VHH binders against UV-B-induced protein At3g17800, chloroplastic. Designs and how they scored, part 31

Target 1, 346 residues: UV-B-induced protein At3g17800, chloroplastic, of Arabidopsis thaliana (Mouse-ear cress) (q9lvj0)
Amino acid sequence: ASSASNDASSGSSPKPIAPLQLQSPAGQFLSQILVSHPHLVPAAVEQQLEQLQTDRDSQGQNKDSASVPGTDIVLYRRIAELKENERRRTLEEILYALVVQKFMEANVSLVPSVSPSSDPSGRVDTWPTKVEKLERLHSPEMYEMIHNHLALILGSRMGDLNSVAQISKLRVGQVYAASVMYGYFLKRVDQRFQLEKTMKILPGGSDESKTSVEQAEGTATYQAAVSSHPEVGAFAGGVSAKGFGSEIKPSRLRSYVMSFDAETLQRYATIRSREAVGIIEKHTEALFGKPEIVITPEGTVDSSKDEQIKISFGGMKRLVLEAVTFGSFLWDVESHVDARYHFVLN
Below, E stands for the ipSAE of ESMFold2; O stands for the ipSAE of ESMFold2 at other seeds; V2 stands for 0.75 times the mean of E and O plus 0.25 times the DockQ between their complexes.

## First folded at step 18 (VHH; framework vhh_gefurulimab)

Design ac3 (from ab5 with D107E; at its last look DockQ between E and O 0.56; V2 from the best seeds 0.71)
Fold by ESMFold2 at other seeds, look of step 18:
Structure ac3 (fold): chain B 346 residues (1-346), chain A 119 residues (1-119)
Amino acid sequence: as target 1 above (346 residues)
Amino acid sequence: EVQLVESGGGLVKPGGSLRLSCAASGFTFSDYAARWFRQAPGKEREFVSGITSGGSTTYADSVKGRFTISRDNAKNSLYLQMNSLRAEDTAVYYCATYRLTYLRTYEHWGQGTLVTVSS
């Protein structure tokens, strides 16, 4: 509970806690708390959000002064735009600090900025390939979707994690950003799925009604047994028929998502706030650098001078799992902040 | 609200000079590459000049040595200094911006400003 860090025994971390450096006064303050007293970040955020609300309320009162005759209306509008831009940056950095805090609570270090290696092999992935903590952060149904996403990205090489590929840094960053988007989407739909599941008695879940075969007597028998004895471990000796009826079918969440109409799916696939989009872009640029472009003599834009990097498939798996987890946390953090300081326009 | 607003166009005699401005608002201009294009009556839009976010410049052969592109990120503004103007430079001039992120591309266009070069 009490902070052990002081001037006599204080030490700077040998690596930064996150790749993106926060620039606003609120962001720099939260960065210091993240290092020194991470358990205090939620309370510090509440204070910063109260200040933002106070500033927004007082700005409404100040707009009457801009209508005074002889005042430069264009100048006042430019000043108002600058203050709104600063408010938006501050909010982005509050969201980012909260996401970083969630990683720290889970005892998971964010991957540092990808830089050229001094290693003779040239490999950029020096981070641990152990991913067990990341895999355990998600519901079983969400994890199955994440596993399928990994299989799509890694292909047959999902079982050959020590092999190394040379790949475009731009493409790795794009996969990372897409994986953040996917994690955001998955958390959003998983929350709805879990809520609907808890409001319905097993086996009355929507996934089972979609896949149920005629005559569900086995399901009714299983449901009666489970609801009567929640601590089934006491009966572990010799009851293997229960495991047969309680098996989790592949990707129940996929089936649930496939039940959505196109309008619902599009709405759920959209990031709700521009602030959340902004921190995804800033975070990925902190990790991989800004994408390089060139203007050709013909006037077209070209990204063909993209850097190639060497990365193991285990390193890539670690990146993708972090990205999905980041997106999942971002959904929760965005919802939490919006409840206290309304900023989502959708 | 994203806007690009060109200004500085007008009527000028051959051999004269004009300076075009493009004011950006509603986005972080310094993160974007910026380009000037022009469209003469009855012709397709053509590239004039470009400048990357890092300041590297590119010019179409037809304007090289006569036109100078520049940007002022503190003023969120793009400029085109046009010297030694010719009748062939008569066109509507457009400001455009471009940014690539790992998530998406962003492209913005202005409405244009007319430059007329005549005796």
Scores: ipSAE 0.764, ipTM 0.893, lowest interface PAE 0.6, mean pLDDT 80
Fold by ESMFold2, look of step 18:
Structure ac3 (fold): chain B 346 residues (1-346), chain A 119 residues (1-119)
Amino acid sequence: as target 1 above (346 residues)
Amino acid sequence: EVQLVESGGGLVKPGGSLRLSCAASGFTFSDYAARWFRQAPGKEREFVSGITSGGSTTYADSVKGRFTISRDNAKNSLYLQMNSLRAEDTAVYYCATYRLTYLRTYEHWGQGTLVTVSS
């Protein structure tokens, strides 16, 4: 403990381990453990989840006192709302800490908050462009889909990754967020694909003519289902249905996705929890700043004059790969926590 | 449950004043821009005033100088002080909130409160 005085202070001077700073008591506790003893984070999370469960169980016992005649119902509703908000924030921060821990286990540093650079080139991307660790974190089938996603975003995939472009910061943040959603979706479908492959029940060669017809029909159904959901609309904005099926070489995972009925596709294209959505929104706002808006005299909401940033295509590739990996880890972390502390409404 | 509840409407004489309130619940109000709209019977809903999460205000030309929008994030409340009321201000007034994130937009609407300006 005599060496504790020389430890870095969280967030005040040294570069933080992740762009989002955690604010809840549990989040601040986990943030410190992430820095000092990262191997203890899983055990610390289990302790925090047990406390959340205990708190939820005790609040169930007190529900009848809020309904007692003569009770100030407005005050009780306000207190209940505050407690629910605190529990939700705590759970979000536990999930975020676990995602950060997975990046640390993979020996991959998260990109820091994007800000105007003092770099002579003016570029915001000061991080290395070596991405091999990120690429190796995914199954071969999932990687094929990620590669196609990158090709759609970068356009000139074989172009000079050292080239620099000036681009809307808002647009970069939207691409990042859509790529997180895509990684979440891909991991979810890949897990089912790998399970079914292990059990030797995947659609395959003995029904090739039927699967071709069902794939075309499934593509149309997927496009219809995606267009009917606002949450999936952001996801579809990051991957075009035409790009999904028209310019991209088919992969076994793509074929598997096309075999789903409309209800399955709709369900899988949805992020399961509000907490996962909140993490994506807070993480991207920590990276890129809150999107700015103005209200016109006509009452419309304009995107304000958006900040432009200078970034290399290699830097953009690194952001997108991180985003997809973040989404993939978020699916795993959400599933792990839900098994211990049930919060996903299923 | 997401909820916006307007109050403070009523009957008032021309030249009088009213203060509308909008109580927000079920979401983090401080993250949202907020707007007042109004709709007279048989007419389209029209913008009255707005305030961003950062506090910047905007007014429709027809109410500028007479109406003042404000917010109290600690109380999750939006307000509209309406002075020098005219018969043309008669309408149902709606509270609405808006938030843009990198994933999506969020928009919420209240049920409205009736303001009648008549002698």
Scores: ipSAE 0.765, ipTM 0.892, lowest interface PAE 0.6, mean pLDDT 80
ESMFold2 (binder alone), look of step 18: mean pLDDT 90; pTM 0.903

Design ac4 (from ab5 with T105Q; at its last look DockQ between E and O 0.68; V2 from the best seeds 0.74)
Fold by ESMFold2, look of step 18:
Structure ac4 (fold): chain B 346 residues (1-346), chain A 119 residues (1-119)
Amino acid sequence: as target 1 above (346 residues)
Amino acid sequence: EVQLVESGGGLVKPGGSLRLSCAASGFTFSDYAARWFRQAPGKEREFVSGITSGGSTTYADSVKGRFTISRDNAKNSLYLQMNSLRAEDTAVYYCATYRLTYLRQYDHWGQGTLVTVSS
């Protein structure tokens, strides 16, 4: 017997709270709690992390048994790999649920999967363009870097947000993913910057001083690290030494980043965990679909064929701000979970 | 650890058949396009066949109609059925996988398996 009723078709169907649908039992459980009782998510996550820890500890004991006579070491290794993959998948989904919860706490809805809409203009961006909540989630110094990133992406159209462009969906997805990575990097360096700024004020008791925007040593190190590390190159458009002319107000966070040696830049520009990389990839594929590739008769791979979409510059701004915020939250969530269930190897 | 392990190579008379397998581990094989390449002694490596994650196939002209590529995502395996083998098919055969994401590209290669076609 069914208790379902036929209600009015005014669009009352549930809207997903996030574009990526979670598949693991823990992920499905957390998705349900996110909708029904979001205040319980931290406790539910703690319980799931304790279960993961117990499962990992049990596998460690069984690994010792594989060294006894009569055990098929090849089969044991295959089973262990499958269990490790399952735990990694579960952990990814716990991390994603926590990022979604941070958006809910900030009262910011994630944009849905990008698809054609019935908007009269043919635009795919049906989401709100008011972004004040997103902008206020970041420190003033971090926001200056975010604003520069937006200016580089949008160019002169930053003041003409109602304009519509027809652009490759692949390129929009790549900009989104790069912006997530940039937000992750920015949050990591901003936390260090804020701590060091506070410590320098307390011991010194001196007026804060500014460093020249064009620091030869810092600029050279930054450019060398960008050219030698592909992940750093993905966000180079958001931070540029060429943009530091006398007409541009300096940012203390930008100067701080430019002072890093190449080793520090490479370390900070790297996403720490496989799980965080996987989240970015799955989230962007949920938003934009998997990139299409073709195998040519010569055997090469070709990704040049791509769907075109119409999007306003205001819609693009909203996507980029969300992406940076997502990356910032991902850094915090990764750090929080690692303290309770150690999984970050660096 | 990412691994691609080829198997099924060996010695076959002209006109015979072999089936190559490539077992994938350490990554989600179903998300990847997969390709077979071969390299004969003293020759450049050349494309043999490919199959996308969606199942679309491509063949080099020299093997079209004789070789069939397939995949079994449930077993994380790629296959090459080679029929009507000729002496010029003698080579080391390599399995390769490729994936493009919005962050990066992934390109993995196996160690190869030797196929020898001779009387």
Scores: ipSAE 0.759, ipTM 0.887, lowest interface PAE 0.6, mean pLDDT 81
Fold by ESMFold2 at other seeds, look of step 18:
Structure ac4 (fold): chain B 346 residues (1-346), chain A 119 residues (1-119)
Amino acid sequence: as target 1 above (346 residues)
Amino acid sequence: EVQLVESGGGLVKPGGSLRLSCAASGFTFSDYAARWFRQAPGKEREFVSGITSGGSTTYADSVKGRFTISRDNAKNSLYLQMNSLRAEDTAVYYCATYRLTYLRQYDHWGQGTLVTVSS
């Protein structure tokens, strides 16, 4: 508690805890709780979800019992749409606050908005390159796939993190967003994988055999016997790796993923809710700025005039690990909120 | 649900004016660039005018000085003021919206509104 803190409060704004600033009344309230008492955020979220449920129940009653003139039906539809948009924004911001809380509880600060740096090299990455906290947040099997993902993105420079590259800001943002989707997918699949491993450990007809050292060895040999397949991860269109199998170590989770048919992979790679998609888009735009487009005289859209930035490979690694972790947390947070207030369509 | 609904089309004499509207719903219109296209019977769809989310406008040469594109983000609406109409402007007019995010691109189209310019 420095005695100079009162000077800072007289007119200066505090540092944001995350690049995306929450705008809804619920979001602004949760932002305050995140700063002051982050352990209370789950209780505050439950209150906000109860209010959302009450509001939805009231609107459902109006649809069946409404007795309105024709002009009033147009007004009621407009009011309903406005309230649905406000509800969606509130849900997005609840999800984002919960993801931010998970980062805070892990003692990992989110990377701030990317801006020009006074660093003599001109690099934009002012954040620490130490990533041990992020790496420990994932199961060993999930981390193996995250490591392979990093190897594909960073290539031969995976071990030379002090090197600096000039790269499109648009491209970095796209890699970040794809890495969020990948983390979401990985967590979803990893949870299924871990559950299925538990079922194999506890076969229904071998109670006495289950207690021996043989069970531990048997589990290891079963998992070791599963062949590794060099197929691409769950990237859809954006950052999908070519030559994936030649540069990537085999893993148990990779083999499990390769056992899925294409439709299952596509479903698991798809973000389940519009709200989660919206958070990913808003968060990445808060980090990298909104992608700029122009309309050409021919009527087509063009994003070719793109800003270049300098970033170290260590800075890029930190950014990608954060993105994967964000996606992993988003899967958990989305599932938790959906159980309390149903909003996921598939 | 995502919708773009054009209106304001109709029959007008050469030299006359019409104002087309496009009402957007189910998405945040202010984040999108918006464009008008038109398609005459038996012809290829062609660009008429566009406006970015920031308000920058672009016009096809054939309509410069006669048509004015505008948007009202508070009403989620796109407009096309068409003046000095010619028979050659007869077409179905479509509104379209476009947004690029770091995750994907979004491209939405309306159903069109008929503009007929006839003596």
Scores: ipSAE 0.760, ipTM 0.892, lowest interface PAE 0.6, mean pLDDT 79
ESMFold2 (binder alone), look of step 18: mean pLDDT 87; pTM 0.877

Design ac5 (from ab5 with D107Q; at its last look DockQ between E and O 0.84; V2 from the best seeds 0.77)
Fold by ESMFold2 at other seeds, look of step 18:
Structure ac5 (fold): chain B 346 residues (1-346), chain A 119 residues (1-119)
Amino acid sequence: as target 1 above (346 residues)
Amino acid sequence: EVQLVESGGGLVKPGGSLRLSCAASGFTFSDYAARWFRQAPGKEREFVSGITSGGSTTYADSVKGRFTISRDNAKNSLYLQMNSLRAEDTAVYYCATYRLTYLRTYQHWGQGTLVTVSS
């Protein structure tokens, strides 16, 4: 028979469940539990957080001992710094494992690391383009904002998902990271909006219809709410000019966000913890590789070695939806863990 | 917490040699590109040499062939070996680090170390 060598292919996949591999002992343990016994991940995380809390509490006792005369204050301070660094690394990986677990609960596989393709089309997007599961994970109001975000990124090609673009890998990674930040921001704002909506205290009442006939309000507010990272607007590249192919619609959540003063908006648009920032950076680097730089003879830093990749618009849409969902989950996970093990400073 | 501390500066005769060091702490030095800059009295800061995280080196024309940049990631240290020193090399030398991520850039500067080349 023509394929007897293939009828017994391995029942286990060599691919990891997420593009970022966890290196700490806790991270490796949680990675194993994620695969073997995913229902136990919350309990395993609780155990790891209790261990971190105990470790931090023990450091408080050492600090008191080091403050007395006759102790090696320098040694105690150096040990405390090392332990703090190890706790931060461990915490970062616990947070990442929890985000991965949320994707598993949703039956959504994370996109694997982007690599050169031997596919006949030359495309790097080997992942499925079906996105219905991702879209259902968000409130209707949040989804409206996500749809507008996609329209800004994809422009007139929003409905032409089979088309292929040749685009900078660096630019795709920047759009991905910015979209993670946007999802984080949106979830934070949406949670406040949904609470106020259920208590019928929103401006204009909860029975307010979308009766405005005017087109989407200017993109300036939308771009400010997306992130402090400007590359989302640059990706649009002028393809989605107002009045041609625009998919931007007014929404109740957009109007709610516009009611914030600048101070509140800036606070909500900022990632609360260095651990969350680190997760976004490491996850995106696991997907796209570290950005390559060169130092010019003039001493400036340049990313001119940037690789070009071929990706379908459907593949790009899937990436952006995953990124927004990742950010949304990261907000929830960060908040959940902070309630148990306080680490958020902002 | 994050610091870059230069050392090894001093007074040297023309034609002499000097080795500058820069000790990094509070961040993962191996992920960063590193550069040396210098600023002579009354002049703008200028680029001297750089080294990427992968080890690729770059030199300003004025120091090429005389200066050698290197790094030791295990010791979180950056070095500048300065040979055939000239009076025009007199300046405060700064080390700087740079990292690009998909979210932002990170840049750190040292305090500087004075190099004086004089007979």
Scores: ipSAE 0.725, ipTM 0.872, lowest interface PAE 0.7, mean pLDDT 80
Fold by ESMFold2, look of step 18:
Structure ac5 (fold): chain B 346 residues (1-346), chain A 119 residues (1-119)
Amino acid sequence: as target 1 above (346 residues)
Amino acid sequence: EVQLVESGGGLVKPGGSLRLSCAASGFTFSDYAARWFRQAPGKEREFVSGITSGGSTTYADSVKGRFTISRDNAKNSLYLQMNSLRAEDTAVYYCATYRLTYLRTYQHWGQGTLVTVSS
């Protein structure tokens, strides 16, 4: 009836542990280990990363043979591209498996693919609304920023989580993806902040909250930098009450972020690897389906008409917290894997 | 490297036919919508035809009934069959691809292939 019985029923349709199904040989292997022997996932990942390194080194030997006269450079280049694409897909799936493992270690189930519900209310949010585990996965300073992000998205509805809205599935997916990126950004800056706090080198030299409050006037620049994602603004405009923006609380992490020069802030707002971008896109498409587009007779692309879904604000809060946590884990997983198999551009 | 390479352009007589090809590489072509555009000398680039990843087609009024867009995802290729060609169809033809994800849009353009319709 429990996790032990999942291995005994390979012929049934067991509940998937994550919405994205992995297709590479490594990904399929890791998916099985995630279900059957999750404690072995780190060792299995190390084996897969060693194989990736060996494959990349072997391709370097083939490049030496391609430099000799008589070698078909077109064929060599085509084979090299196919192998590079396969390595990229494999690496993406290793990273995803590690993110899923982190959710399993936290005892948090990922939300399944969003589809029309058989629930009489018609709501798609069948997942648990209790979010305490998700909230506890982040440092107190990071959580303050997450709370402000939620306030921006939910508006005055923060106090009415049982209220239900009918909203574009495309917009929900865009908010989810933007929230993953935000979690990635927050973890990146929080990690630096916590290190500098431990070394007592933060501006002002103290951890006093009153000191960080004095720097609230700089917060608009930070919000502009991360709010240049139009999906968050469009979603908030669709569901938020007017005048909400003045309810955002200051925090020491926000003040720390505002101390960055423009180049540092831009760099931190950018996802480091194309593999991490690919994971976010594939995960959100697994959750919400591919965004639908239409080509107009004028030749333009139109995405404004898509499926509407019915979701409570509590369900939306759960999605956003999962998304931020996913992004946070993705930062950690990307950094961990880069130490074993260098792929991140500096 | 992401590339779109058009081919099949050339000189044809009015009333003739020509088939353009666009070979895609460096990305998963089947996930993308694809479009043909054309630009005559001294004119703005204009839409010719489009096909979604699901296969739905759209045509500009000026080419409807004469041109047929198609794709072969196994070959990562986009095609434009052009029949009943007219002098006003003379242009450089470009293929373009488009994909919307929950994070961003992706757009790629080819360098074009010249089609000349004259006696």
Scores: ipSAE 0.770, ipTM 0.896, lowest interface PAE 0.6, mean pLDDT 80
ESMFold2 (binder alone), look of step 18: mean pLDDT 89; pTM 0.899

Design ac6 (from ac1 with T52V; at its last look DockQ between E and O 0.56; V2 from the best seeds 0.72)
Fold by ESMFold2 at other seeds, look of step 18:
Structure ac6 (fold): chain B 346 residues (1-346), chain A 119 residues (1-119)
Amino acid sequence: as target 1 above (346 residues)
Amino acid sequence: EVQLVESGGGLVKPGGSLRLSCAASGFTFSDYAARWFRQAPGKEREFVSGIVSGGSTTYADSVKGRFTISRDNAKNSLYLQMNSLRAEDTAVYYCATYRLTYLRQYEHWGQGTLVTVSS
């Protein structure tokens, strides 16, 4: 039996399997299956995607009938917009359920929502600092990049993870979200790197087959990335720059990424779908609460007076590794769903 | 698809009242802080009032006690009740929304509605 299934049925594990509660009928159904029979989630998702495709096909037929005299064009358009919004919400929740399922398959529990602590130390991090399973989920080259990312975030405290800091909750959530985007980016480039590495080993024919595989993947990937929401591109660029500074050790993956021009890097650092962006935002808000803001008498927005929390550097490391893994899984899940129900481009 | 549409502007005598409305569509209004700004001819746009998603309000000193901001999240609407109007309140009034997420910020602006306080 699956370790993820056993964790779902265990009374000694956290009751919620994930911090974000799914709202749509499909999402609530998938949440129940995630708890009871997690190995069935992929099949349940396939059925939900088939229904979404059927609904989209019937909506196309209804659009053809919208020119019928007597139809209220304004009301019809608003109903169609509502249906499209519900399909988008359903798709977001399918993506999230699949990411959660991948954590369950890896026997890794997601960190629960951060809440006020009754611990005598005042720390919010009650989760373990042992992270070996998270680290083993990535290629050696990707792990080296993740390690450098951790070193930039934690600094000298990598060796003493029991140290505690008072940190803005907003800042912790931003680091988490940036790390999700970084994991998404890393998985995307690592998959291309690993494929190119494998094909370049083949004698004689490698140049021809390598070029064909690389061009086909690159074209589809670039078009998907270009059509994603632009609001995440600026953030992703900042995270990538921090991980690629000259003070980190060179690696074959780092060198590979540095060989990309700026346009390609920006494309790869962009989340391909608005549904994936939405899940990152909803997941982080489920973990840390919505960011608190104040409107000043001058009319500006001020977030500097946000809640402070106490967290150990070990707790922070665990959050960052989970976030990178979440982003890595999101890339795979988004690609898998898009192959069955096209949603990221045209 | 994102829209903010202001309404309720018009001509009013000094000491009079107006109620401005802003209808939001194409995004989840309840997640956003909302603000009113105004711009008189030849002047910089200035802050009037704001209300965060949790309901806390802020007012520019020049309008405190005369203007009241409110919102109705079920109707995706923002309001500004303007009392004891003065000639200095003559301006185009803009509705704006703001949301901060852990990934980025989102900001939307309306086209404005003219308020003229004269005679």
Scores: ipSAE 0.777, ipTM 0.900, lowest interface PAE 0.6, mean pLDDT 79
Fold by ESMFold2, look of step 18:
Structure ac6 (fold): chain B 346 residues (1-346), chain A 119 residues (1-119)
Amino acid sequence: as target 1 above (346 residues)
Amino acid sequence: EVQLVESGGGLVKPGGSLRLSCAASGFTFSDYAARWFRQAPGKEREFVSGIVSGGSTTYADSVKGRFTISRDNAKNSLYLQMNSLRAEDTAVYYCATYRLTYLRQYEHWGQGTLVTVSS
């Protein structure tokens, strides 16, 4: 019932499962398994991670045994760099395949690459507007924060999802990427919150919790955490800034986040691995195309040359919910893979 | 490790030519716009020339017609052919790269190479 299959049986095989096409040998293999036997993806990933570990271990053994004088040290360094880059690409694609698998398990299709549609309205949002599955994927406390995030982005248009805007494709992509980061951050914090809630250690009965809240208290700190990327604020300003304050509701997770000291909050606001950052960038570029820049006669870079798209606010809501869910899944997938093939550092 | 290394600077007489190179490593150079800047002693750093990933070029008015920017993505290299050099071209020349993604901006700078134009 809740399988990772497409609804259309007659055309299911040729439909793309995700906007980003995987190119490494492991990625291509996993893409085939995702289509044909999605329930086998975890086992296939385990196999690919074992191969990666073996490859990394053999390079380390060669480094230990090799003492090549002079000329060959330059060649070895270049070969080692190539192998490291290949492992990074492979790992990125394994992580992406696992995120796609989580969407398929939830029976939620990723939106396809954004392109002009034949729809009579000219809108690019061909996606279903029904988002109930996406909303159910998160804890109640996390969803309260997601709802507030949506209110910040959509503003007064939260109640007018059928209206359509002509809006910068670059800005939509930036909001999507920022929403992925926000979902990653929320899942990271929510996991800690849910663990502490289960142990009944949270504020409401502990003096340590009250002390932590006082030390970390600050409306400015919370507003910074909610607006973790400037593009969220810029998008809200570009669409509508009115009504945001009245739509922001207090929540237990918001209060918990405000209890963090600034150092912890900064650490949680960053993506842990280069591979996860790379996935976000490649996924959003697959969705929206690469951002274009020009160099002005004055020598500065300018991104204002940018495609406009026509999108409903319901379509935008669907994109943002997917982005937050993607970030949430990415946190889990990154942690899962790191436990099996250690790559998360600094 | 991300690195930009300029080379090809030196002493040249007025009217002479130099070819500057910038070797990039540790990132996908073909995804980046690249620019040359220069800074004379006591002056602000100024734009010289730029080339986007797709190959379109831009030149400061002071160098247009005399300097030619180019790139070789297969070699991860940026070049500046400098002809008809003048005393006012004397400066430290820097290469810089820039990429915009939906998540962030990336900017890298080299250490610079000195060009001296004098008798």
Scores: ipSAE 0.771, ipTM 0.895, lowest interface PAE 0.6, mean pLDDT 80
ESMFold2 (binder alone), look of step 18: mean pLDDT 89; pTM 0.901

